# Ledger of designs, part 3: miniprotein binders against q9zu90

Target 1, 292 residues: q9zu90
Amino acid sequence: MKTELEEEEEEEWRSVHEVLLIVLPYLHSLFELLSMIRVSRSLRDAIRDETALWTKLVIEPPLSSRLTDDILSEFSSKSAGKLKTLILRQCLMVTNKGLRRVVDANPLITKIIVPGCSGLTPEGIMECVESLSKNNHKLETLHINGVNGFTKQHLSALYTYLSSEGTIDLEVCPKCDEVRMIPSCSRESCNQKQRKCRGCWLCIPRCAECAVCLVGSDTESQEAACGNDDVLCLECWLVLPKCRFCNKPYCTNHSSRRHEIAITDAASRPSFECEACYYRAGTNPYEVDYQI

## First folded at step 19 (miniprotein)

Design bb1
Fold by ESMFold2, last read:
Structure bb1 (fold): chain B 292 residues (1-292), chain A 100 residues (1-100)
Amino acid sequence: as target 1 above (292 residues)
Amino acid sequence: TDQEEIKDYMQEAKEQQDEGNYELAVLMFFLALFISREHNDKTMVARIYNRLAKLFSQLGEHEFAIYWYQLALDVATELDDQELIQKVRDELERIESKHE
């Protein structure tokens, strides 16, 4: 017979478990799963017992900096050979051997997304794709941007194993003939089948914030504070915070370079100086002002 | 509405956390996080990361707390949210001074 305390604990766990079942399909990364495991033994056991949850393995910053081949093998083994999606973002310590072990143990993988994994090589990627192509299995997604050394020959070889064009996130840029990412463009005039703005970041001027192309007579570009000739479309320029002196904004990726100005009036809007304006104002030795 | 639902989950999570019911607290934070991500509400995402970091610090899981704070700091920096940046840095310094 159960005690009153044991009955209350069972009802509490049932409530928690019901919420857990709602949360589990939406967990994004391995770090989130590991965090839940640390909360209690009950959550750990429930997550361990849900093998369907382990068909996707997502490792990204900050956890990615600690991921070695051995640790990767340990976590991938939890899928029991059922892994379908492998996403490794900026996992610098993962090598070709580590990736190959996961692929060999998981022949059902359809998505490999490894951006910024500089420890991988084109040859290692090709071996993994070849291994997965056995028994009429075809990889559906291969994202390899940030892996150094891909050539046109590598891309051609990879497509002999892949199911369709668009599977790989790199392609030959039609403007410079180099293997590059070709950004998409949301501009309405570019939704046509033959895009005039099809080209890499080096060949096609694009908004640093939204990647929309800035070619043609009907587009305007605005200078960003980011430097390196970065430009913005008017729409992004209008909404981004501006330097109080030069009226140039940073894109979101460079927003950490803003020098925020102390607010002396609660009614005033916060403002900042860009790096160029900040250091220009501080370079006149005759205007040094020391405050106590 | 979804914004009301996020508010309710965040409040429930805090109440459960204060009562020591960490299992339900973390789950409520994740429900709020999911809705916030779906609506691309990065300000709320950063706040939830910060709340999760505090929860794991309270649990004594300091390495995980640091990682959740790093996630909060990354998003807060992207948003240039100086108030949240400073709040997260103060909490990180508190954890590091305890365990140096």
Scores: ipSAE 0.669, ipTM 0.901, lowest interface PAE 1.0, mean pLDDT 82
Fold by OpenDDE base, fold request of step 23:
Structure bb1 (fold): chain B 292 residues (1-292), chain A 100 residues (1-100)
Amino acid sequence: as target 1 above (292 residues)
Amino acid sequence: TDQEEIKDYMQEAKEQQDEGNYELAVLMFFLALFISREHNDKTMVARIYNRLAKLFSQLGEHEFAIYWYQLALDVATELDDQELIQKVRDELERIESKHE
């Protein structure tokens, strides 16, 4: 006979398990999954038993910086060959060998998304795609933006294994004939497939915040603090916080570069200093031509 | 409303955490997080990240606490939420100082 305490504990666990089953499908990353595993042994055991969870592997920051080929292999092995989706964001230490090992162990992969994985090469990607294609299997999605060195020949070769245009997130830029990502344009007038602003980020100036094209005589671009000649549309420039000294904003993606100024006056809006102003002030406090 | 649901999950999660029911607490925080992400409510996302960080800190999972605080800090910085930025930085400093 179970004790009353054992029955209460079992009922409590049933409730937890019910909520767990609702949560599991919505987990975004391996980090979130690992976090849940660290809460209790009971959650760990319950998650381990859910084989369906391992059909999709998503590794993104903050885990990306620590992901090695061996760790990747360890986690991919939990799928027992049933991995369908592999997403690796900014995994700098993952090599061609590491990716190939995962692909060879999981012949049913339909989606490979590896943006910013700079340790990969076009040749390594090609070998993976070739491997996946041998068993009348087809890769459906291949996102490889941030893998350097892709040529037209590489893209052409990849498409021999892939069934449809649009599987790859890289294209030949119609403006410069280089292989790059072609951004969409948020401008309503540019929503046509044959838009004049169809081109890579080097060929078509775009707002660093909203990606609207800045093509046309009437589009005044504003300078951003982001560097790399990043520009903003007027609408984004108006709403973004600006450096107290140079009045240049960071885009949202570069907001971490803000140096917060200790508010000496309680009435002053929280202000930041951009990196450029911060370093200039450190070298010569007098040369800050605050041109008002 | 979705906002009411987020609040309800957050409240329940806090209550469960206070009672020591960390399993249910973390699950409720995740439910709140998912709804917040669907609505692109970055303010709520940052707050939930901060709450998760605190929960893991209480569990003695300092490494995970640091990661969740970093996520909270990143989003709070994006939003220019100075109050949350300072709060998270203070907690990070506290955790780092204890493990050095």
Scores: ipSAE 0.764, ipTM 0.945, lowest interface PAE 0.6, mean pLDDT 88
Fold by ESMFold2, last read:
Structure bb1 (fold): chain B 292 residues (1-292), chain A 100 residues (1-100)
Amino acid sequence: as target 1 above (292 residues)
Amino acid sequence: TDQEEIKDYMQEAKEQQDEGNYELAVLMFFLALFISREHNDKTMVARIYNRLAKLFSQLGEHEFAIYWYQLALDVATELDDQELIQKVRDELERIESKHE
């Protein structure tokens, strides 16, 4: 009934399908899923048929910048109402209406993580949480850092719908009384179950790299190149690359601000200038001075 | 070992890509990627992003190739890998020049 070509094509797809089944549970983001869909019609069709993939929807850079309310609705509809986890990182074009549409269509959502989604407001978040709470549903995680305008009143109102403190990634800072993120601290003295360094980034000096508090006469810190009087604990300072002029490092999050020095000798170690030293000196970016 | 598995997947992916078997190539790159992420091997992650970008460029999926190159560039910049940074920037310029 079948030709040799048809038998070979079926065997080749069977082999690809077996590998696909191994890959599917490890897909992290929508971008990875869409990339696979673009490879072939066979992969697209196989992925379309696997409904379990759509209980978690993760959109982050680079795709975040192109995500509109309509596109979000299109992809969330693939879950057929069974979406449980929604993660939107820096999705600047998503609005309250777009989020609400997803939430209304997916009453089983237990985790909403929307850092840096500046098109959302506290009022929009409140409406989504209220909608989810209507049928004895418990929202377990709500991470809203980067959504501007949250007040103590908003936080209090949110907790009338939620089961416990700690569900929301924002708290009232005990030092400034503003709604902020309160970083965790791994310092041994703070691990005595009495956190004496409890406070937001504005109120408690912390290492810009590892967030450990820098309060107390026995802590050592060094200036970072990051600006805004950012400092580093000695441990982080020692391991981070340093500006060749001022010997200050960037934290990992700001490492893209380094002005790299072109390397002309493969045996030489690389170096960089921080923005402050680069602009102060007016240095030609192609001039290289390697430390021996 | 997991390092040997990453190397094997990368080699198989390249061989399949050279033969035009893009379905299996992309899946092997993803297997290598997931293991590399689990071990925090950012050097390998950047290499795999770059390989994926080239694969999508060969497929004519230029928008996705640009996205994968941007991911490779981000990690290469974090690692201060000047050779990979320049390689990725050259490829991005070539793709953008075709669309001018």
Scores: ipSAE 0.676, ipTM 0.903, lowest interface PAE 0.9, mean pLDDT 82
Fold by OpenDDE base, last read:
Structure bb1 (fold): chain B 292 residues (1-292), chain A 100 residues (1-100)
Amino acid sequence: as target 1 above (292 residues)
Amino acid sequence: TDQEEIKDYMQEAKEQQDEGNYELAVLMFFLALFISREHNDKTMVARIYNRLAKLFSQLGEHEFAIYWYQLALDVATELDDQELIQKVRDELERIESKHE
């Protein structure tokens, strides 16, 4: 006869295990997996033993800045060669050698998404694609925005291994003839393949918030505090919080750059100072000379 | 409703956390998180991130607590939730000051 305590522990364990089985499929990042592993030995062992979880590896901020080739290899090895999806966002320390090691160990990868991985090169990506294209295997998704140095020749060569247009997130810009990402346009009138606003972010001004093109006589653009000459459409500009001093808003993606003003008066609307205004006020001793 | 379900999971997670059942607590917070993300409820997402950060802080996992607080701060800043921003900043400062 199990003691009442053993039955309660078993019921509690069953409950934890049942809930774990529900949660596991929804874990979408390595950070979430690692977080679960830190809670208890039981959860760690359960996650470790679920090889199916390791068929998709997603590394994104805040872990991206610490990801090395060796760490990447360690986590990719947990798939036991069954990795299908590799997502590395802004992993600046990952090299061609690191990526190649993962690809060579996992010949069944169908999705490589490496936006902002500036340590990679077109040649490194090509070698990976060539490797994966062996034995009638095909890569289905290749997102390489942020890997600098792609030429038309590189894209053409990549497409010899890839079956469909749209596999690669880079295109030849019809406006400047450079290889870049061509954003979609959220404007209803621009929902066509041959839209006039088809061009890279350098050729076609877009709202930093809603990605609407700002092409045409009827499009008013407003300056954003985001830097890089980012602009906003009027509709987004009207609703976004604005810097107290310069009246420029951040887009939602750059909202973390707001310096909150400690307003002593409870009745005053929360206001922020943008980075540019904050540094001009001499409150930060580290003058980052943004030499443009 | 999905909102009711989120609230139920959040309540249960807090109760389990208070009882020291951190395994069930974290799982319930994750369930609430997934539903909140599916519904694009950024307010609830930020709150859950904050709760997860607190949970990891209680576990002595300070590095993970900081990361979860940073996620909460990012979303709260996007939402202009000044109350949550200040709360998270205060907690981050408290954790950082203890580890210097």
Scores: ipSAE 0.766, ipTM 0.946, lowest interface PAE 0.6, mean pLDDT 87

Design bb1
Fold by OpenDDE base, look of step 21:
Structure bb1 (fold): chain B 292 residues (1-292), chain A 100 residues (1-100)
Amino acid sequence: as target 1 above (292 residues)
Amino acid sequence: TDQEEIKDYMQEAKEQQDEGNYELAVLMFFLALFISREHNDKTMVARIYNRLAKLFSQLGEHEFAIYWYQLALDVATELDDQELIQKVRDELERIESKHE
């Protein structure tokens, strides 16, 4: 006879397991999965045994900075060779060798997304694609933006293995003939296959916030505090918080550069100081006339 | 409504957390998180990240708590939610000070 306590524990576990099965498919990243594993032994054991969960590996910040080739291999091995999707965002310590090891162990990978993985090279990616192209397997998605050094020759070689247009997130820019990402444009009038605004971010000015092209006489652009000649469309500029001193906003991607100003006046809206203003004030607070 | 569902999951998660049922609590927070992400409700996402951070802090999983607070801080900063920013910073400082 199970004790009343054992029955209650079993009922509770059943409920947990039922909810777990609902949650697991929607996990976004390895971090979320690892978080659940840390909650209890029961969850850990349940997750560990679900090999299907490991068919997609997503490593992104904040874990990206700690991901080594060995750790990557460890987690990828949990798929038992059935990994299909590998997403590594800003994994700076991952090398060609590390990626190759994962690919060789998982010949069924259909999606590789490695934006910002600066430890990778075009040659390393090529070797991985070549490996995956064996036995009539084809990689379906290859996002390699942020891997530096891609040439037209590299892209051409990749396309010998990758039969579908759009598999690679890099293209030859029709404006500068360099290999770069060509952003889409959210402008309705630009929703054409041969849009005039087709070009890389260097060739076509775009809003740093919404990526709308700023091509044409009617497109007003505003400077962002982000630097690097980042510009904003008027619509995005209007809604973004602006520096107290220079009235320049950061785009959302650079919002972390805001220096919050403790406003003593309860009636004043929270304001921030941009990095450029902050440093200017820090070097000589008396020389910076913040009067706009 | 999806918003009601998020609220319900959040409420249930808090109740479970208060009762010490951390497994159900975390799962309910994740359910709320998924719905919130689907609806691009960044405000709710940030709040859920903060709640998850607190939960992990209570579990003694300080490293994970810090990561969840960082996620909360990032989203709160994006939203210019000064209240949540300050709250999360205070908690981060508290955790960091205890482990020094």
Scores: ipSAE 0.770, ipTM 0.947, lowest interface PAE 0.6, mean pLDDT 88
Fold by ESMFold2, fold request of step 23:
Structure bb1 (fold): chain B 292 residues (1-292), chain A 100 residues (1-100)
Amino acid sequence: as target 1 above (292 residues)
Amino acid sequence: TDQEEIKDYMQEAKEQQDEGNYELAVLMFFLALFISREHNDKTMVARIYNRLAKLFSQLGEHEFAIYWYQLALDVATELDDQELIQKVRDELERIESKHE
């Protein structure tokens, strides 16, 4: 026999559960999943029992900085051998052994995306792909940018295991003949015409912010504050915040190099100086030097 | 519209949070977040990250609150939104001072 309070509590959980089912297919990362688990025992239990959630494991910042091989194994074990998608972004503490353990326990994996995992090597990746290729299984996606040392021989071997062109995010650059990531260019003239911009970052000048090519006299570009001859397309240059002295912006990736100017007047808008202008000695002969 | 839907989810999330119904609050914040991401509305994404951080702080999950604040700070820095940057830094300092 149920009480009125028990009926109301069951109805409230049923309402929460209905919303949870709407949210579940949109969850992206382990961090989001773990956050929900920490909210209540009921959410934790519902997430634990939803086996479809554990076919995809996405670990990225902020959690990626703590991910060791043992922690990776712990979370991947929740898939009970049914993991299909493994995404590790900037997981610097994961090694070949950690990756191999996950792959060996999860023979159904079709997608491996490991950008910025500098603890992995081409040999470690090759062993994982070979292991997954058993029983006529084919890996559909392999993104390995940020793993150093891939050669043409590695790529050739990988292509024998993969389903189609474009499954791996590295290729042989047609300009320098090295194994590189070749960025896509969204510039309309490249997409509709011969696309002379096919090449890696080292061979084709590109906007430091959006990667569109900057080849040809008709492409406008402006110098970035980032250094090393980094340039920006006009569209990115116009929208990025600029140094108050030299009017050069940082790209988003280098935005931490800004020297923010202290605001003592509530009416003042915020501003910054780039490193070059901040450390410049004797910029104004009428002001006190800030350099030794 | 999707913007009206985001506002509705955010309002419902705040109401559920105030009533102590944290399960529905988090779910409504996530619904708003997913729509905001689809529209590349980074200003709203940063606001939702900040709201989630406050909710986890209220739950006593301070490590997760710090992580959500860091995500809000990252987006606010990308946007060069100095007001939000300072707001998030003030909240982070409050959490560290209260629990040191």
Scores: ipSAE 0.672, ipTM 0.901, lowest interface PAE 0.9, mean pLDDT 82

Design bb7
Fold by ESMFold2, look of step 21:
Structure bb7 (fold): chain B 292 residues (1-292), chain A 100 residues (1-100)
Amino acid sequence: as target 1 above (292 residues)
Amino acid sequence: TDQEEIKEYMREAKEQQDEGNYELAVLMFFLALFIAREHGDKTMVARIYNRLAKLFSQLGEHEFAIYWYQLALDVATELGDQELIQKVREELERIESKHE
């Protein structure tokens, strides 16, 4: 009896462990790892013991809002110096000091991706890259969009340590001469030798959803509900959900601004109102006027 | 097909969840999630996030359940999936009102 229960527990553990080894290489983020740790002590122990997991550390929303330098240091220490990829998305509480501690403890890092980490500065990034460049180590990827204050001089200095022009996600815009992100464009006509659409978001009108350029007489653009003169290419406009009143869609990044309409009839199409139309609903001719 | 494989992992995960084998359930949901992500199947990604949220709610891990529901809500909102949006918001409000 006791041996039967013990055998069932052992078989369950072996089955769990086998599946875990299949799952682990595909995990995306620290949040997913921490979620599994909360399921059982057995998963926690198995994850703690799996060294290969800790060569990549990905922290993004929802956890990024809680990440401090001390918490970052604690999780990066699980790598035992073997960290190769560090991805921090929108980690507003991480400072230059916190990033430097991780870099100093992990000299084999080849990818640093820190979009929207506004607590970092160009000088802090430079110090980390300089530290990593020792012993002929070369950083392969450096994504720093959303870190304020990069100049042409900063980019020039960074490229003395990096392997290729495409390593950094910022460059000098050929249209305005400012350090900006230059989106790629998949439009067939833009793959010509002279790429006239090479320029930042301020210089080249682009689809707010897919970033293809909207320059040229044959390029159609459609208004988005997002505001700020955001436009969409026809293909994205056709597939994005539309406001029921003005027929303008939000891009994916602004989809949270939709005011969803409750579904009360199975034959009714799911619908939403954009912010502009929603707030004008108080002036809808069929609504009661509460102005007395 | 990959759609068939996702559905099979989801079925297996639910079976394990119903039997109380939460370790295998969560792992099977992650396998389904990987395949769905690889093929850009956002509808299935949102469903899997919702299933994970329910699993963590059953475990009593309310903060993690909230985070998984928020992920489901984000994708459902991108898709305009009104039914899933409403379902997720009802569950989020239930959890937060009990734990405020």
Scores: ipSAE 0.667, ipTM 0.895, lowest interface PAE 0.9, mean pLDDT 82
Fold by OpenDDE base, look of step 19:
Structure bb7 (fold): chain B 292 residues (1-292), chain A 100 residues (1-100)
Amino acid sequence: as target 1 above (292 residues)
Amino acid sequence: TDQEEIKEYMREAKEQQDEGNYELAVLMFFLALFIAREHGDKTMVARIYNRLAKLFSQLGEHEFAIYWYQLALDVATELGDQELIQKVREELERIESKHE
């Protein structure tokens, strides 16, 4: 006969386990999974035994900066060869050898997303794709934007293994003939297959926030504080927070560059200073033409 | 409404946390987080990240607390939520100072 206390603990555990089963499919990243593992031994044991959870490995900031080839191998091994989705965002320490080790151990991978993994090379990616293409297996998604050095020859070679257009996030830009990501245009009038705005970010001016093309005569563009000739469409410019001094907004991707101004007045909207204004030590704050 | 559901999970998670039921608390915060993400409610996402950070801090998981605070800070900065930015920065400084 279980004690009343043991029955209560079992009932409590049942409730926790039920909620856990609901949560597990919606976990976004390895970080979230590791976080749950750190809460209790019981959660750790429950998660450890759920091999299905390890079929998707997502490593993104802030964990990306700490991910080595060995750590990657350790986590990928928990799938017991059943890894299907590998997402590595900005994993600078991951090498071709590290990625290859994961791929060789997990021949069922259908999705590889490695944006910003600068330690990878086109040759390393090619070897991984070749490995996965064995035994009539096909990679379904390959996002390699941010891996430098891709040539037309590399893309052509990749397409010999990959059957579908759109598997790779890189294309030959019709404007500059370079291998780059070609954004879709959010403008309804541009949704045609032969859109005039088809081109990479360097060839076609686009809103840094929504990727709408700014090629039309009627497209007003506003400068962003981001630098690098980043521009915003009027719609995005209107809604983004603006620098208190120069009235330039950062795009969402560069929002971390905002220097927050401690406004003493509780009623005032949070304002920030952009880096360019912040480091302008010597310019008379009154000489900034407040073009409102 | 989805917002009401998020708030209910947040309330219940906090109650469980206050009772020391950290397992149920964290799971309920995650449920709230998933709903908030699905609806694009960045304000609630930032708040949930902050709550998770506090929970992990209470558990003595300082490294994880720092990461959750960083996530909260990133989203709060995107939103221009100065109050949350300040709170999170203060908590980060406090945690970092105790481990140095």
Scores: ipSAE 0.767, ipTM 0.947, lowest interface PAE 0.6, mean pLDDT 87

